VH-VL binders against q96il0. Designs and how they scored, part 63

Target 1, 167 residues: q96il0
Amino acid sequence: APERGAERRDTAPSGVSRFCPPRKSCHDWIGPPDKYSNLRPVHFYIPENESPLEQKLRKLRQETQEWNQQFWANQNLTFSKEKEEFIHSRLKTKGLGLRTESGQKATLNAEEMADFYKEFLSKNFQKHMYYNRDWYKRNFAITFFMGKVALERIWNKLKQKQKKRSN

## First folded at step 3 (VH-VL)

Design g8 (framework fv_ebronucimab)
Fold by OpenDDE, second read of step 4:
Structure g8 (fold): chain C 167 residues (1-167), chain A 120 residues (1-120), chain B 111 residues (1-111)
Amino acid sequence: as target 1 above (167 residues)
Amino acid sequence: EVQLVESGGGLVQPGRSLRLSCAASGFTFSNYGMNWVRQAPGKGLEWVSSISTSGGYTSYADSVQGRFTISRDNGKNSLYLQMNSLRAEDTALYFCAKDIPYSGRTFDYWGQGTMVTVSS
Amino acid sequence: QSELTQPRSVSGSPGQSVTISCTGTSSDVGDYNYVHWYQQHPGKAPKLLISDVSNRPSGVPDRFSGSKSGNTASLTISGLQAEDEADYYCSSYTYSSTPYVFGTGTDVTVL
């Protein structure tokens, strides 16, 4: 009985490559580009005395990063798939095989590929608009919380100085 | 709503020329490949010609190669088929058909067709 | 031009299931999942029912389904309705000068 090769639906592996920075790092670490999203992951430093506000900021940054990684990983996979499908369909229309006489992968010229890019961009325009909107919202929130954390740190430093003057 | 409206069909004598038009609406015309498919009376569907989004690439069935020319005007949202040296076997209902996104392997929208009759 | 082979006619009673076969060669239906199905009512334009063997476009009822085995694709209409009376055409992409090949068509009648 010939084993029916289960065509593994390449479900985009949800595994964000957890780049683990060195344990002694006291700062955020930037990893290599992810193979699917091409975005560099950031490992956020966790202070020993993390305030609730600092924790909230860190979580928001982490969630935003994961959101970006997932979006671009999926977008790149979709692009690659649609591009391949386009090339195959156009080669068929030309009566050409997927391989040249020399055994190389058959390709389309730049003009023919321009049709694909134009169509792809047009169809994904709304998706990109929503992405951009949400990107700005998330970054605004992050920036806002960064400001709050900065103020909290200033306030805590001032309180410590006052306590040292009173003793 | 996507609409494709064919025109220019009629009765012609063998050896004459005819130009078909297809007016497109309800979608960004310049983003899709377009096609002509014909159906002879009481017969099945036959692909005739295809054109890319930019018009830079065209293809034809062997039966019409050298006689028919597909073209488009993206500014007018229009597809054309210039038919020269018409033959009796070219008698058919001619449909304008839109490519599905990306793949272009099939057609998601069709017009109602325009009838071309080639008779002496 | 090579045509895909379909049965000339298929009939069924309302609520029954009918299947239309589309047989090609290894160079068309066999090698690729580029088989599509169209519905055409009398005097109307063809409508896309199934793309890429089994993909159902938006607005197509779930009672329409597509499959493929070897060189034969199949369209199944479950729960046959009076409105399903039409001509059905399969099509396939090929690696030839004629990239679009259509089937001979099947007349579906509802008894």
Scores: ipSAE 0.019, ipTM 0.622, lowest interface PAE 7.1, mean pLDDT 87
Fold by ESMFold2-Fast, scan of step 3:
Structure g8 (fold): chain C 167 residues (1-167), chain A 120 residues (1-120), chain B 111 residues (1-111)
Amino acid sequence: as target 1 above (167 residues)
Amino acid sequence: EVQLVESGGGLVQPGRSLRLSCAASGFTFSNYGMNWVRQAPGKGLEWVSSISTSGGYTSYADSVQGRFTISRDNGKNSLYLQMNSLRAEDTALYFCAKDIPYSGRTFDYWGQGTMVTVSS
Amino acid sequence: QSELTQPRSVSGSPGQSVTISCTGTSSDVGDYNYVHWYQQHPGKAPKLLISDVSNRPSGVPDRFSGSKSGNTASLTISGLQAEDEADYYCSSYTYSSTPYVFGTGTDVTVL
């Protein structure tokens, strides 16, 4: 017979959830890894009285996340597409079909696949270097704006104390 | 309350240019990615182009790459599509559509569309 | 393949159910769970009906449901009503140079 406790906690399958609050969350929410990029997306909380500077910081972080996710999604897809093209090309050169007699996708041996991996890494070396450069630039910009937001909040607190407590 | 209103469509000769606009209201425009989708008379939907929240990142369908340019003005809550070197096969109703972030291009709201006819 | 394959038309009687298939390849429908469905009435803009294979947006009746098996996604309309007469389009992400594709569309008629 089925146990009563089996249905109690999971009213919705966890595999269907896209976003969930992080434990001990302040204001941002973290989702599951994106299928394309394998990176966890962040849903940024918008404060009630967000300043223009805070909005600029949030949008910079959102744009950086979009850029980062699309870079890795595109890189993973390029890898998969070129891998399939390489395999199909080599199988046709050998006079073999794209599928085995059992209906499975035909594959190449490890030595032949090593040639593909070496070429792919070499071909994409410069792209990865540019990615790393831009990644660091974006993180420096985010850190800089985080500093500006922190200073704005300190200055506003000092102004509020000065106006309401003329001590 | 979300509304998207396209404009700028019309009759244009092959090889000429046309600029479409989409006015957005009822949501914080600058927080969402935007898209253009077209539909030729009596035919199906075709994705044309997308633009990121900040406007720094764009993508295009192969059929329009190099001819169309998507842009946005977050201060005016407006999306644009600059169409150059127009062809007869670009004849379609052009919709602007709002994206759901990180959802694999889910278009949750669409405008009514603006008709572009490329004919001599 | 330039677009996902749907039947041209599907028909049913009021109160019955109809199912619309959306067939792609492993590089779009099969490998990814980014399949969406849109409803379009004549002369009107498309409306999001189902997102991410089976997620139903707020305001969409529960008689609309989505599923996926292998390279084929399906939209099922139960308790068919006259207002369901419309064109239905599926869409999916794909690894091609044009990274997003729509289905050929299906015309639903209520007899």
Scores: ipSAE 0.000, ipTM 0.479, lowest interface PAE 14.8, mean pLDDT 79

Design g8a (framework fv_ebronucimab)
Fold by ESMFold2-Fast, scan of step 3:
Structure g8a (fold): chain C 167 residues (1-167), chain A 120 residues (1-120), chain B 111 residues (1-111)
Amino acid sequence: as target 1 above (167 residues)
Amino acid sequence: EVQLVESGGGLVQPGRSLRLSCAASGFTFSNYGMNWVRQAPGKGLEWVSSISTSGGYTSYADSVQGRFTISRDNGKNSLYLQMNSLRAEDTALYFCAKGQSYDLEHMDVWGQGTMVTVSS
Amino acid sequence: QSELTQPRSVSGSPGQSVTISCTGTSSDVGDYNYVHWYQQHPGKAPKLLISDVSNRPSGVPDRFSGSKSGNTASLTISGLQAEDEADYYCSSYTYSSTPYVFGTGTDVTVL
């Protein structure tokens, strides 16, 4: 079967698509870009002896991925909808139809679209700042727990070696 | 004629599960996003969940997140709501409503609703 | 879920105009033109009355109109008639993990 695994179009609780890795995977897998968010989902490997701390880290990473996917899916959808509305409004103002002679959708030139892009970016500036703030907070938390997991693994390895000596 | 017909409601005990269905007719079901909206007796409308045209994207109200699952079968022109871990607060008339391409858009066709009562 | 704020009730006499406000934040009503209005008669399913702030669906009388200013959307019913007695709900897109929110609802009484 494919090295990267088969794509499944299962929906996660947060509304993002799932990608399924091969059965015997012992590491995280990266899927194809999501149609709406254009982000690659990560399928997290769950070890048989996962500690509570490792589970907390994995759940935090999964939740962060779902949050990130939803943000960009919604942003891209909002952009597309507002772009269509802007084009329609401008064509109507000019007295032009929505379709060309050949039946294709009528479009605006790059100079006319510059007004839309400027307004859209300006209007969404504060939301983008909130996204960045939350992204930094989430990454800080993930980094912190990654450090905790690393220390736990070191401790467990050292404890195992000490126990082998006493036995 | 475009119509939506809900079914599957009833009396159920707290903590149990129930599955609602919505049968669509008179339009190309696979071209439209779908919604579940509920209304507790004597109360206002509360959006519950939305699903995209393909079923690839879903959204949920915070009050039902992790307990309810929306799904659709385009081959059967049917929408579903799987409700788990039901609470007294879930008691409501549940409406199926036709949206557009995703969950941002107006709901132009509504079913008559199916009553879910969660009581011991 | 947060809700958009509407007055609990408004009333008017036949032939008068009434206006229902729907107040949100910049993250829903303020930043977007995706405000919709629904009419619900007692014991009936809701009916779409206005979409995208001001668009009337086919079959809705022109005495119903919608508008928006800042974070507040408004539904105006001119030439009020007895059959307009109903509950009215606004709804909006919101920028969050829960992309759809309804208003608290308003009872319209024709006195």
Scores: ipSAE 0.000, ipTM 0.478, lowest interface PAE 13.8, mean pLDDT 80

Design g8b (framework fv_ebronucimab)
Fold by ESMFold2-Fast, scan of step 3:
Order: sequence, then C-alpha cells, then structure tokens
Structure g8b (fold): chain C 167 residues (1-167), chain A 120 residues (1-120), chain B 111 residues (1-111)
Amino acid sequence: as target 1 above (167 residues)
Amino acid sequence: EVQLVESGGGLVQPGRSLRLSCAASGFTFSNYGMNWVRQAPGKGLEWVSSISTSGGYTSYADSVQGRFTISRDNGKNSLYLQMNSLRAEDTALYFCAKETPYKGNAFDIWGQGTMVTVSS
Amino acid sequence: QSELTQPRSVSGSPGQSVTISCTGTSSDVGDYNYVHWYQQHPGKAPKLLISDVSNRPSGVPDRFSGSKSGNTASLTISGLQAEDEADYYCSSYTYSSTPYVFGTGTDVTVL
C-alpha cells in the first residue's frame, strides 16, 4: 500500500499549483512544465489600468492555455496507460514476466512496439486533426485581438500627444 | 458491473447550497473525463459541467458559471458538484456521465440521477 | 446557451423508417464529426445510441443509423418497433469554453 500511496501522490494534479507568481515583473512569466501535459504554463501580467479590450485578449489567451493544457494532459495519460497495457498483454502472451532478471521493467523491441504506435496514431488521428484546426482558430482570434489592442494603444498615444500640444 | 451512482439531491430553498456526489465503479475512474448533465421535469437534457481526468481543468454552462463547482477525488472514485446560490430554475434531475477518450466526448455511461428541487 | 435544433415529435408505423434531424452551425455539427445520439425511455437515464455521427455501440441494433450533411446530422430508425418509442437527443462538440451542447429533443411515437 506504501508504494501505491507514493504513486498516488505522484499522480496528484500539480499544473496550476506548480505555477509560482512572478518576481517583480511587469511581463508575462513562463512556469515549469506541467506534470501531466509537459507544457509550460504562462502567468499573464495584469496592468492596473487594463482596458476592456486588453482584458478580453488576456482572458482569450488564458482560456486557450487551459484548453491546450487539458488536451495534452488527457492525451499523455491515455498514451501512457494504453502503452503499459499493451506491453503487459504482449508479455503475458509470450509467457514472460513483467520484470527482467535485473529487476527493470520488461519491454518490447521496436518492431513489436510499431503495432502499438500505429494503432494509437490511427485511433487518435481525427482527434489530432481537430486539435490542430482548433489551435489555428484560437491563434487567429488571438492575433485579431492583438491587432485591436495595438491599434488602441496607438490611438491612446496619439491622444496624449494632441493633449500635450493643446496645453 | 460498470456503474455511476449519484447522491446528495433533495429539497432546498432558493439561495441555499447543496453538494452532489457520484460514486464510480467497474472502470478506472482516473482515466476518464466526467460530466454533470441535468434535466428539468418534462424538459430536455442540459450539459452543466465537465472536469478533466486529473481534476485540474473544468468547464461550466453559462447558466451555472460562478455558482457551481465541479471536483473529483480519484482516490475515492468520486465526482462532486458543489451548488451555491441555488435558483428555482436549477430544479432538475442531475446525472453523472463518463466520457469516452476516443469517441469525441460521447457519454457512454450514465448514472440514474439525483433529484434537486429548489422551492420555497 | 444555444441548443441544436430537432423536430419536437416524429411518428411512424411498425416496420416503417423515421428520420430525426439535428441542425447546428459550422462551429459544432458542421466542422466536427463528434455528433452523438442518446435514447431515453420514460423514467430512465439516457443511453448512448450512436457516437461520432455513425458509430454504433455494442448491443445497439443495426436498425439505428446516423449520418451528417453540412450542419445537419440525422438519426434513422428503420424497421420501427414499439420499443423504439422514446425521447431522442443529439449532442455535439462545440468550439467554445463550453465544449458540449445538446439538442432540443424529439419524441418518437409508434402508431
């Protein structure tokens, strides 16, 4: 049960809780890779005078990050679980134990694993296609709002210059 | 064999809170995303909330955003829905449902539901 | 939130075929092959009937079939039987922070 308990602790969620607040930074900060997704989370800086448009862009980027993290955490977990199950099943079929004589986990050679990789990729092909399409859509939306924010900032700078000139 | 069993429903006054539970058995709970779906008496199905395999990522219907919180305990094979600031329109049978990992979010296993009635 | 549009009711005689439509937008039904159908008998929990537009789970008779064209998915019940009298709901993945949407539901009556 101790080994089981240790494994349970190791599989506990750590993504959000591992993302520390930035130092004395006025910029976005990149955290360490999430345990499940293997992706680095981004902590977005929130200015005191954030405009509604800037807030919308930040929330869109945050939502995209959460979606991306969720997708890869689920994908990686599924891959790992199915890989172990496949190896275990094939070793049983061959009449082999789950451990080598050296005490390491028994594994299959590259030729034997090729069947698993082919099956896994085939099963997930459509899901990965939809992921890529959604990723493009999200990046198009982010780019569009980034453009709007840039125009707003230019307009505000022009207003400041005009006010300065008018005394 | 494979089962989801909801509990925690009941009669509650508007503005109060309830916590629903869903106990899973017969499958590896930690491998699947989970959902809450509700159905008001005589009405259709409405998706309420979803949670990722690890519990780190959640989504909510606009009607419950900010009031409901979904969570899970993989060690206990249990899913939860904390419902705050309940309204009459939250009156419904609440189902727990399991996602398929390859079938594009199909809900292949459903519980029997637990009834939540919000009235004065 | 937006729902997928289904007819309120459909009826047929035993042995005939009936078709239930499920109409969405390009952001759900149109762009994704993640349309599912659920059957619900009175007083019972929903049961997955068709997944991913046309995939039939084990135990579901081949009388049930699914298809999709543009923004409309369809469930066809051939050889209609008395036991098919139930409510039918479609669902789809949707591109948004709220990833699931259900249809308005259709009552199937066997005359």
Scores: ipSAE 0.007, ipTM 0.597, lowest interface PAE 9.3, mean pLDDT 82

Design g8c (framework fv_ebronucimab)
Fold by ESMFold2-Fast, scan of step 3:
Structure g8c (fold): chain C 167 residues (1-167), chain A 120 residues (1-120), chain B 111 residues (1-111)
Amino acid sequence: as target 1 above (167 residues)
Amino acid sequence: EVQLVESGGGLVQPGRSLRLSCAASGFTFSNYGMNWVRQAPGKGLEWVSSISTSGGYTSYADSVQGRFTISRDNGKNSLYLQMNSLRAEDTALYFCARSHVYGDQWFDPWGQGTMVTVSS
Amino acid sequence: QSELTQPRSVSGSPGQSVTISCTGTSSDVGDYNYVHWYQQHPGKAPKLLISDVSNRPSGVPDRFSGSKSGNTASLTISGLQAEDEADYYCSSYTYSSTPYVFGTGTDVTVL
């Protein structure tokens, strides 16, 4: 038999931090920031009487969240990796070790790091612009379907109210 | 060393199913998007499917949509392609390829490929 | 999905230069600098040759260079050598639901 109540044990294949809402929740819940993307995951509630339109909206929102989480997790990991590689190569060029005599991580000054940031941003500029374009496109679609769902709910409430008065 | 090794190819009849695997080694598998690309005998490269780092986002070529399913197991450093309702036109050498970070990045490295022949 | 257009074959003599074109549309090659080139020797897997229009990966000889003008990207092989005889494929980022479209491929013959 299907498991009833409690938190879902099946984690979305997103690979981001597992977040489970409290039992008997009838609303969406927001979790703590994911360690890779630094974004808060949203757990979407699934009502028993979910309409096809409501299902389409929920699936669109879930897919958009997974897409967004993966983009930023990948971007943050790439940034961190390339930053460490840049620092390591610059320290080698200076003839310095990776750690100071006091055992601290050796670092570059702000002027040196500015070169890395400029190159990283320039290299990823188009990718970020197309991410932003798709992000806005996805949010316009979500807003449109949210409007449709709201109208459907208003219409259904009006129908139910009429039936209640007629009986 | 970074390496990808495909397996699971073979001769299969039209309408049947086949599952391909790709074993990754020498890098942090969970940090990279993965892809399947195929090449029919004597023809060019055709992108088949991509999967995000976590497996939460997938995409497919129109020719395989609804028939193929891409998946991954980051704990086993493995990529899979479940191929259902196979057709003669699916006959090709299937390559596993790593994308840099996102699906829109270049493919490096590539595996050696596994041959799938769909024939009656 | 549509493919990027490449010539079927190009040929040259050792030491000469050859150029392979890769023509798309504004929605792939034209608007984006995400054009990549792959070299495939007979019976072997493709190998990344050029990334992001003109970036040469470590280990790829300086003889290989890439460029782009409008909707056409180009791969130039200078000082052509016998070992350059292979198939060459371009690819580009496409905004519509798939991350890639490949070119039709070009067979390079060294005479």
Scores: ipSAE 0.006, ipTM 0.508, lowest interface PAE 10.8, mean pLDDT 80

Design g8d (framework fv_ebronucimab)
Fold by ESMFold2-Fast, scan of step 3:
Structure g8d (fold): chain C 167 residues (1-167), chain A 121 residues (1-121), chain B 111 residues (1-111)
Amino acid sequence: as target 1 above (167 residues)
Amino acid sequence: EVQLVESGGGLVQPGRSLRLSCAASGFTFSNYGMNWVRQAPGKGLEWVSSISTSGGYTSYADSVQGRFTISRDNGKNSLYLQMNSLRAEDTALYFCAKLNEYTSGPYFDYWGQGTMVTVSS
Amino acid sequence: QSELTQPRSVSGSPGQSVTISCTGTSSDVGDYNYVHWYQQHPGKAPKLLISDVSNRPSGVPDRFSGSKSGNTASLTISGLQAEDEADYYCSSYTYSSTPYVFGTGTDVTVL
């Protein structure tokens, strides 16, 4: 079941789902898996005293989440549509109906579907290669800024300790 | 044919508000991310804001963060930019721009003609 | 704000070739092929000219070509025509709070 404070909103199949965390949460909140991307969205807490560096990290994480959600929502939509089109075309070629006698969706056997999977993976190879490059680069950037934020916090604590010791 | 038509620009005093609209046609509006890009007179292009296909996710240039709000109405094929607390440096021609597919790099495949916003006392 | 450096202006005669450079960093130009070019005629909206370094959209003449080496992308216009007189902007995608970055722009004058 969805969490009490979470609410899913309608989106286009190629779009990214939106969720609403509990109001005024003091922590980052993780939502249920998105209908289209099957990824869990994160709602980021914004502190009142957020530093410019912390804001940059949060924005980078938010932008990376949107990019990732949009990519997988579109990829999953494309896969589903092309799979259905492939199945329908093969069933029509055989003179078969789209439904079985029991009213269930007609399917192709594993050997027939192997052609579809091979073609889908082949034609999306470059797209997935670029996705992986961007994914690694974005995670590197996030890790880098997480380190910078950590160093900023350590520096601030060190300054406070020095001030206390000088008194 | 893809068309993007901006409107709502004009002369406005500093500190006031203005709302821009972009009417889209010729493509399935709800399937694409949308952006606002501006160009100050005699200057280059500057990205202002972006919105996801559903309108559930937005991002802003640091210069407009907290003052501008991007939104969309997929049922009306329309994109909006609410501009509050306007400054002289916001003076620019504002373009509506459509994102292409994310199968490679994100780029702006179609642009509107722009609407001029002049912030002056 | 534009982060990619272009020459301010380039000029040539009809039939000649001109090249416009677009220089950035590894994070915007060097590591990825996400460099795009836009053509803007005076008083008109920008138009996509080249995507992903070297891909020509439908309707763009073969005279326009793109390439990239290291942190510098280049747009070459061969067989320069009067209608090529325009401003040209490169752009790239970056991993920052301002994810879309444009070049400083280059004015191409056809003599």
Scores: ipSAE 0.000, ipTM 0.469, lowest interface PAE 16.9, mean pLDDT 79

Design i10 (framework fv_ebrasodebart)
Fold by ESMFold2-Fast, scan of step 3:
Structure i10 (fold): chain C 167 residues (1-167), chain A 120 residues (1-120), chain B 108 residues (1-108)
Amino acid sequence: as target 1 above (167 residues)
Amino acid sequence: QIQLVQSGAEVKKPGASVKVSCKASGYTFTNYYISWVRQAPGQGLEWMGWISGYSGDTNYAQKLQGRVTMTTDTSTSTAYMELRSLRSDDTAVYYCVRDQNYLPEGHDYWGQGTLVTVSS
Amino acid sequence: QAVLTQPPSVSVSPGQTASITCSGDNLGSKYAYWYQQKPGQSPVLVMYQDTKRPSGIPERFSASNSGNTATLTISGTQAMDEADYYCQTYDDSTGYEVFGGGTKLTVL
């Protein structure tokens, strides 16, 4: 039996959503929202004459996207799982079934859910704080490198203008 | 395979400095924090601080502020912890730990530990 | 500034349920973590975020965290569970990690 050709098509919430941009795209392409993170992945266009600075910017943006996608995919699953466990526990305590007579999921009112939301936010406070700090730092770095790339492109245009004017 | 490999044991005199390294592999170094935890012989675990693999930002335990410095080298996926003005009560096994709390992972990984002995 | 208090030792017979407590102000509003350390070895994470088990940790390990007390429970305790156990949390105001003093579990 062939050991290769076994494509891993896991929809596990651990990585970025994969998509294929249009064949002749000459710009960044935005995909559909990832099932787990609810974030839209970006496929970055790679120019033929990409400078080392442009490559650093692109890689930084790709790495930041992967980090962000992984964080939110896991956070959203954790929230959903803990919410369902909380609802199940409370309904069981009340002697109620998991579904209504109409077959819909039984729910708790907003007041009953308040304790869950407060506890969840409290427990995840440190995680979200550090995520936000790193998110801001990553975006500051991206903005900084975008500025450097812009200056590089302005410089190159000025060089070309001088060359044309000399003729 | 996720692994944290620390530098070897050190013997220092009081007043000296020690710098312990922690080389990470098997994951994206810049997406995690590294915590440092020490344990004196026969005693419990004591948190020393953590450092971001991305930004290099640090947070140090109050009792160690001024004596400890944590750094990273992202090109080699290595974290460092330097402790200065060593005293006999700094004798401990020093651990680096990948901190799961900043990214939601089901795992936590510890280095093998580095014994630092401070004796006259 | 958070302080976590654990009993220094707990003794159980094989097959009994061991209960290790960890107390701290408003601990239930924070995530609690538990580590197992055997002589000469690095600590191993056995419970994270109050109630969750890492892969490879037996189902006989469970935990809770409410009010001021987190509890690690080992049902059907085995000789191999003999170790030091440490609880850990995060202080919201400082971002500091805080460990409990540790509990030596003896299975005799």
Scores: ipSAE 0.013, ipTM 0.597, lowest interface PAE 8.3, mean pLDDT 82

